# Ledger of designs, part 33: miniprotein binders against Mevalonate kinase

Target 1, 378 residues: Mevalonate kinase, of Arabidopsis thaliana (Mouse-ear cress) (p46086)
Amino acid sequence: MEVKARAPGKIILAGEHAVVHGSTAVAAAIDLYTYVTLRFPLPSAENNDRLTLQLKDISLEFSWSLARIKEAIPYDSSTLCRSTPASCSEETLKSIAVLVEEQNLPKEKMWLSSGISTFLWLYTRIIGFNPATVVINSELPYGSGLGSSAALCVALTAALLASSISEKTRGNGWSSLDETNLELLNKWAFEGEKIIHGKPSGIDNTVSAYGNMIKFCSGEITRLQSNMPLRMLITNTRVGRNTKALVSGVSQRAVRHPDAMKSVFNAVDSISKELAAIIQSKDETSVTEKEERIKELMEMNQGLLLSMGVSHSSIEAVILTTVKHKLVSKLTGAGGGGCVLTLLPTGTVVDKVVEELESSGFQCFTALIGGNGAQICY
Short names: E, the ipSAE of ESMFold2; O, the ipSAE of OpenDDE; V2, 0.75 times the mean of E and O plus 0.25 times the DockQ between their complexes.

## First folded at step 15 (miniprotein)

Design e5 (from N4 with I38Y; at its last look DockQ between E and O 0.67; V2 from the best seeds 0.78)
Fold by OpenDDE base, look of step 15:
Structure e5 (fold): chain B 378 residues (1-378), chain A 117 residues (1-117)
Amino acid sequence: as target 1 above (378 residues)
Amino acid sequence: TPEEQIEEWLEEGEEAKEKGDIEEARYYFSFARKVAEYNGDKESEAKAYNELGEVFRKLGRPYDAEFWLAKARRIAKKIGDEKAIAEILQELAKAYEEMGKTEEAQELKDEAEELAS
């Protein structure tokens, strides 16, 4: 039996950093997917006693005997709680860490440890101790801030949950989950994100699960329906960043300059709200006019992010390049490197700007904004 | 090996494409692309980019098709094997013809002929 799932990455359109200080943020799904294939072996197969994880995009394979997993994890088949998502205990997480350590990850790949831990936890909690091969591929660059971890958690959970669905309900092609299953999926994915990030906001997994767009303000998530096509160029600067340090830096600046920073956060809040209104609008305003308004808002938001001190020379280099080509760009996520978003107006050819950006050592993607969430295929 | 895996994915992608399963084709070609990029296999990278161009064309996304085709063209110039470059340029030319870009297609054919001589 084989089940496939995919989950989109995410971008922040507006509201970075300010959202931590009570402002509204807008996040959107992008049509760059993480794919998960779940294969259960036949009982007669040679590998009917193993759980295998294949990360094909980076040519890594991990394998455990089921006996070893059962020995290490203090759970049995009676502890399966597919319908009741729960947090991973510290004790369980330590037990799983032993299983990960036994794989002898090279030092340069130690960043995978949390992902592998999340895999083992989600698999054993949802499926139990059955043999399988799980293949993971992602279109997303890892560590770029495009929601790779959330997409992994969502896609993995989707595949695991879908494996329990009767063959009679299996359709051809990619299909979305119903609302009940999406809620369950999102809850599990959030628990997976907790293993990876400790205290995630829930934004990334929610966007990846439901797709389209969300508005986030003071812990409240609102699902948005986009009524306009958006296409963006995503430029990965390939510059590493410390998100925690950037967030802390903004908070420290807010302590030093409380009135000024309050005004900055309020301006970002206004931008996010206006952006959400434009995207959701069903008025007769032309797409071109909406795009121009969005461009100005993006430019304004980038200026405010710069004022927060979260820009970087690499980000500025991308912006300068895109400005030369009459395009507007802003950073997405924490800044300090990572990815830059460039709005692509309808009909825009990007070959020249991409060539210039790639010649500078950056990585470029085009993406549709506000697409599908988690999908499954049988 | 990564090379064998790339080849398998390219073949599976072509099969999916022939069956009209464009989303499945995208899946295979995306994987081929990423592994080729990771391993520095520029020839396979260019092939995968070209295939992605066609996939996105068939998905009704011409601008994304152009994006991938342009990447294929850029990476092709870095392969170093003139025969391999010529083959890629010929396949690119077909893709551009299907898009109605006859002038660009002809330029690619001319460049391919120059490399094959």
Scores: ipSAE 0.772, ipTM 0.901, lowest interface PAE 0.7, mean pLDDT 92
Fold by ESMFold2, look of step 15:
Formats: structure tokens, C-alpha cells, sequence
Structure e5 (fold): chain B 378 residues (1-378), chain A 117 residues (1-117)
């Protein structure tokens, strides 16, 4: 039996950083996917007693005997309970870490260890101790701030849960899970994210699971329904950043300049709410007119992010390049490097601007935002 | 090896494309592209970009096809592969037709024929 799943990455359209201070943020799925293929061997296979994980896009393979997994994570009746998401205990996480260490990751690949741990946890809790081959490939650049860890957790969980879904949809292309299974999926994905990040907000896995867009304010997540197509150029600056330091820097500036920064955060809140309203609007306003309004709001948001101190010379270089082509850009996520979003209005070809950006050493992708969440295929 | 994996994915993508399974073709060509980029395999990179261009055109996304095909064209020009350039221009012309840019599409077709002659 084989089941495939995919889950999207994400971007933050507006409200980064200010959301920590009570403002509204808008996040969206992008149609760059992480894919998981789950293959169970035939029941009569005599000597297939292994769980194999293949990360083919980076040429890595890991394999464990089921006996070894059982020794590290002893079976009991509470181990297999796919309908009741649970947290991985510190003791169990240590045991899983030993299983990962036994695979002898090279030092330059140790950043994968928490993802492999999450794979083992989710697999054993949702499936139990059954042999399988699991293949994971991702269109998302690793460490780019586009939600790769969440897309992994969501796609993996979707594949694992899909083993119990009716086969009457087999071979009928990519389909979404129903709302009950999406809620379960998102809860499991959040537990997976806790292994990777410790204290995830829940935003990334929610966007990846449900797709489309979400509004986030003061810990409350609201699902949005986009009523217009939005196409973005996403530019990876290839500059790494320290998200915690950037977030701390904004908070420190707010302490030093409380009145000024309160006004900045209020302006971002207004921008985010207006963006959400435009995107959801079903009124008679043309797509082109809505695109012009979104363009202006993105430009304003970037100016406010600059005033928070979270831009970077690499981000500003992308912005200056896209301005030559009458396009508007803003950083997405933590800033200080990372990725830059550029709105692509209807009818926009990108050959020239992409050539300039890539000749400067940046990496470019196009994506539709606000599309599908987690999907499965039999 | 990465080279063997790229070859397999390009072959699997073409097979999926021939069967009309465009989403499966996207899967294979996306990962052939990613591995080719990482390993500096410019010939495979150009081929993967061209195939992704066709995939996105068939998905009804000619502007995204243009993105990939423009990348393919730039590499094929650097390599000096006139046959590859002609193939890329034909696919790019189809994307421009779907955008409604018929004069630009015809110019691309004319250039492709000139290179093939």
C-alpha cells in the first residue's frame, strides 16, 4: 500500500513583529510543497522488519529495525492512539535521540536530527511498530523562513493518518482531508513542531494544514477565505538571521521609545486589517484595483518594518532592484535577511527582474498564495 | 549518486508527462531541478527548468511557465546549445500564446525556426 501527502510552505503577508505587540498579522500558504510518500510492505513479506526514511532530495537514508525501535520506545496500549494527540515526554525524546545518533549523521547534517526525531515520534504514535519506507522531498529551501518544518510535520502526519481513509478516492488526484481530520492533523503537527522548535506559536502548522490564509492577533487564529488570486515573486537573500535577536531588538526599541513604537504598531495593525479585508472582499472592485491597493499597503508595511530595525542591506537591495521594474516588495518573517516578497500584478512577466536578482546572488521562485493546505493522494 | 538521481527523476517526469499526469511530472521535475542546482549540473538544470515551464503551462499558469523558461533560456545561451535554445523558445511561445501575447509568441517561433535551420 502506498499513500502520498503534500503540504505547503507559508509566508507572512503583513504584521510580522508588530504581532508580538498586539497587532494583527496575516499569513498565507504558498504553493511550494513538502511531499511525503508512505509505503507499507506486503503483509506476507517475511524479512521486512525495518522502518526506512529516505530524504532523496539531499541523498540521505536512515533505517532502523523494528526490534531496536521497540527497545527504545517500549510498546504499551497507550502508544497507538491516532485520535488523541500527545506530547513527547523528555524521557522518550532522549530515547529517540539515541536512535538518531546511531545513524551517524555527519556534523554538517546535524540540523536534521530534530526532524528525524519528530519523524520517529509521529510514526510510532500514529502507526505503531510496523515496517515501512517513507520518502520526504521538499520544494522549500531549507532554513529560509518559509515554514519548512511545519510543512514537514503536516505532510508527514497527513500521510500517516491517510492509511485509515477510504480507498474509494484512490487514484483520483490530490484531495484534501475533511475538517475533522484536518483538526486532528493540525494537533499532531503542532506536537511535531514542539520537538523541532520547543515553543511553536501554532501559526505555521495551521497555515500549512488548512491552506489559504489566516489572521492572527493576540494568540487568536482566524481562518480567512481569499477571493482573489495573488501571485508573488519570492526572493531568498541567502542571508541567515537570528530570529530571537531580531524579535528582542524590536521589544527593546519599544521599551526605549514607547510612544513612537506604539504608533508604529498601530499603523501595522491597520495595514494588516485592510489587507485582510481587500483579499476577502467580494465587491465589484476590479482585481487590478485591489492589486494597486495591496501594493501600496505592502510598501507601507516595509517602511514600518524598517523603522523597527528588522530590515537588512540584502533586503533593501532586493527592494531597490524590484522598484526599477515598478514592483513593490517587503520582507517576510523575521527579517535581517531571509526572504522578500514581491507582488506580481496580473499580467506581469518576470524575466528581467529575476535575471537582475539572480545575477546579484539571490534565489527566486514564483508562487500563488492562499491556495491548498494538506492534500493526500492514493 | 546525485547525477543518477537527477537522471531518474528527469526520466520519471517525462514518463508522467507522456501519461498526462502533470502533477506527478511536477514532482519529479521539481526535485531534479533542486538537486541539479545544488550540484551545479547546468545541463540538467536547463532541462529541468524547460520541463517545469511545460508543466506550469499545462497547469494553466503561463506566467509561471515564463519564469522557468526564461531561466532555461539564459543557461542554454551560456552553454551555446542552439538545439536547446530552439526547443525552449517553442515552449516559451506557447506560454505567450496562452497569455494572449500573439505577436511576441510569433517572434519567438520565428527565432526558434531560424536557429533550427
Amino acid sequence: as target 1 above (378 residues)
Amino acid sequence: TPEEQIEEWLEEGEEAKEKGDIEEARYYFSFARKVAEYNGDKESEAKAYNELGEVFRKLGRPYDAEFWLAKARRIAKKIGDEKAIAEILQELAKAYEEMGKTEEAQELKDEAEELAS
Scores: ipSAE 0.869, ipTM 0.943, lowest interface PAE 0.6, mean pLDDT 90
ESMFold2 (binder alone), look of step 15: mean pLDDT 85; pTM 0.821

Design e6 (at its last look DockQ between E and O 0.91; V2 from the best seeds 0.89)
Fold by OpenDDE base, look of step 15:
Structure e6 (fold): chain B 378 residues (1-378), chain A 115 residues (1-115)
Amino acid sequence: as target 1 above (378 residues)
Amino acid sequence: TPEEQIEEWLEEGEEAKEKGDIEEARYYFSFARKVAEINGDKESEAKAYNELGEVFRKLGRPYDAEFYLAKARRIAKKIGDEKAIAEILQELAKAYEEMGKTEEAQELKDEAEEL
């Protein structure tokens, strides 16, 4: 039996950093996917006693005997409840860490350890101790802030949950899960994100699970329905960032300049709310006019992010390049490097701007904004 | 090996495309592209980008097709593969036609004929 799942990445359209200080943020799915293929071997097959994880896009394979997994992770048969997502205990996480250490990851790939841990945990909690081969490939660049970890958790969980769904519900091609299964999926994916990030907001996994767009404010997530197509150029600066340091830096600036930073956060809140209103609008306003309003809001938000001190010379280089081509850009996520969003108005071809960005050593992607969430294929 | 994996994905992508499974074709070509890029296999990278261009055209997304085909063209030009350039230009012209950019499409066809 084979089950395939995919989950989208995410971007923050507006509200970065300010959201930590009570402002509204808007996040959206992007149609760059993490794919998971789950294969259960036949009982007569070779390796019917192993769990194998293949990361083919980065040429890695991990394999455990089921006996070894069972030895390391005490199974309480009472705790296999697919319908009751629970947090991973510290004890279980330590036990899983031993299994990951036994794979002798190269030092340069140690960043995968949390992902592999999440894999082992989700698999054993949802499936148990059955043999399988799991293939994971991602279109998302790792560590870029495009929600690669969330997409992994969502896609993996989707495949694992879908394996329990009756064949009678198998449609042709990619299909979305029903609302009940999406809720369950999102809960499990959130628990997976906790293993990777400790205290995730739930934004990234929610966007990846449900797709489209969300509004986030003070712990409340609101699902949005986009009524306009958005296409963006995503430029990866390939500059590493310390997200914790950037967030801390903004908080420290807010302590030093409380009134000014309050005004900045309020301005970002207004931008996020207006952006959400434009995207959700069903008025007769032209797409072009809506795009122009979004451009101005993006430009304003970038200026405010700059004022928070989270821009970087690499981000500014991307912005300057896109401005030459009459395009508007803003950073997405924590800044300090990472990715830049460029709105692509209807009718825009990207050859020239992409060529110039790539000549500067950047990586470019085009993406549709606000697309489908988690999907499964049987 | 990465080279063998790229070749396998390109083949599987072609088979998927021939069967009309465009989403499966996208999967295979996307990862062929990614691994080729990482390993510096420019020929396979250009091919995968060209195939992605066709995939996105078949998905009714000519502007995304343009992105992939333009990338394919840039890579093919760097390695001097004139045959690949001509094929890419023809596919790019189709994308431009689908965008309603008829004049630009003709220019690309003319360029392809000169190769």
Scores: ipSAE 0.901, ipTM 0.957, lowest interface PAE 0.5, mean pLDDT 94
Fold by ESMFold2, look of step 15:
Structure e6 (fold): chain B 378 residues (1-378), chain A 115 residues (1-115)
Amino acid sequence: as target 1 above (378 residues)
Amino acid sequence: TPEEQIEEWLEEGEEAKEKGDIEEARYYFSFARKVAEINGDKESEAKAYNELGEVFRKLGRPYDAEFYLAKARRIAKKIGDEKAIAEILQELAKAYEEMGKTEEAQELKDEAEEL
């Protein structure tokens, strides 16, 4: 039996950083995916006693005997319940870490450890101790702020949950999950994110699971319905950053300059709300007019992010390049490097701007934003 | 091996494309492209980008097709693969026709014929 799942990455359209200070943020799914294939062996197969994880897009494979897994993390099978998401205890996490250590990851690949741990947790908690081969491939770069860890948790959970549905249609492609299964999936994905990040906000896994867009303010998530196509050029600066340090820096600036920063956060809140309204609008305003309004809001948001101290010379280099091509850009996420969003209005070709960006050492993607969330395929 | 994986995925992508399963084709070509890039296989990388261009054109997204095909073109030119360049230019011309950019499409076709 085989089931496939995929889940999108995400971007922040507006409101990053200021959202920590009570402002509204808008996040959206992008149509770059992490894919998971789950395959159960035939009862007579030689590998009937193993769980195998294949990261084929980077040519890595991991395998454990079921006996070894049971020894390290024994559950009472009578308490296994996939419909009741659970947190991974510190004791269980340490046991899982031993299983990962036994795979002898090369030093340069140790960054994979938390993802493999999350795989083992989610698999054993949802499926139990059954043999399988699981293949994971991703279009998302790691650590760039595009939601790679959340897309993994969502796609993996979707595949694991889908493996047990009783009615399977061999249709012509990818299907969305119903709301009940999306809620369950999102709760499990959040527990997986805790293993990777410790204290995730819940934004990334929610956007990945449900797709489209969300508005986030003071812990409250509102799902949005996009009513216009939005296409972005995403430029990865390949500059790493310390997200905690950037967040702390904004908070420190707010302490030193409370009146100025209060005004900055209020302006970002207004920008985020206006952006959400434009995207949801069903009025007769043309797409071109909406795109012009969005351009201005993105430009204003970038200026305010610069005033928060979270831009970077690499981000500014991308912005200067795209300005030469009459395109508007802003950083997305934590800043200090990471990714830059450039709005691509209807009719825009990107050959020249992409060539210039890549010649400067940056990595480019195009994406449609606000599309599908988690999907499955049989 | 990575070389065998790339070849298998390119074949599976072509089979999916022939069956009209364009999303499945996208999957195979995306990861053939990624593994080819990681391993320095410029010929396969250009082929995968070209195939992704066709995939997005068939999905009704000619502007995204342009992104993939322009990348394929730059790689093919850098390695001097004139046969690949000609094939890429023909596919790019189709994307430009779907955009309504008929003059640009004809210029691309003319360039392809010289190769």
Scores: ipSAE 0.871, ipTM 0.944, lowest interface PAE 0.7, mean pLDDT 90
ESMFold2 (binder alone), look of step 15: mean pLDDT 89; pTM 0.888

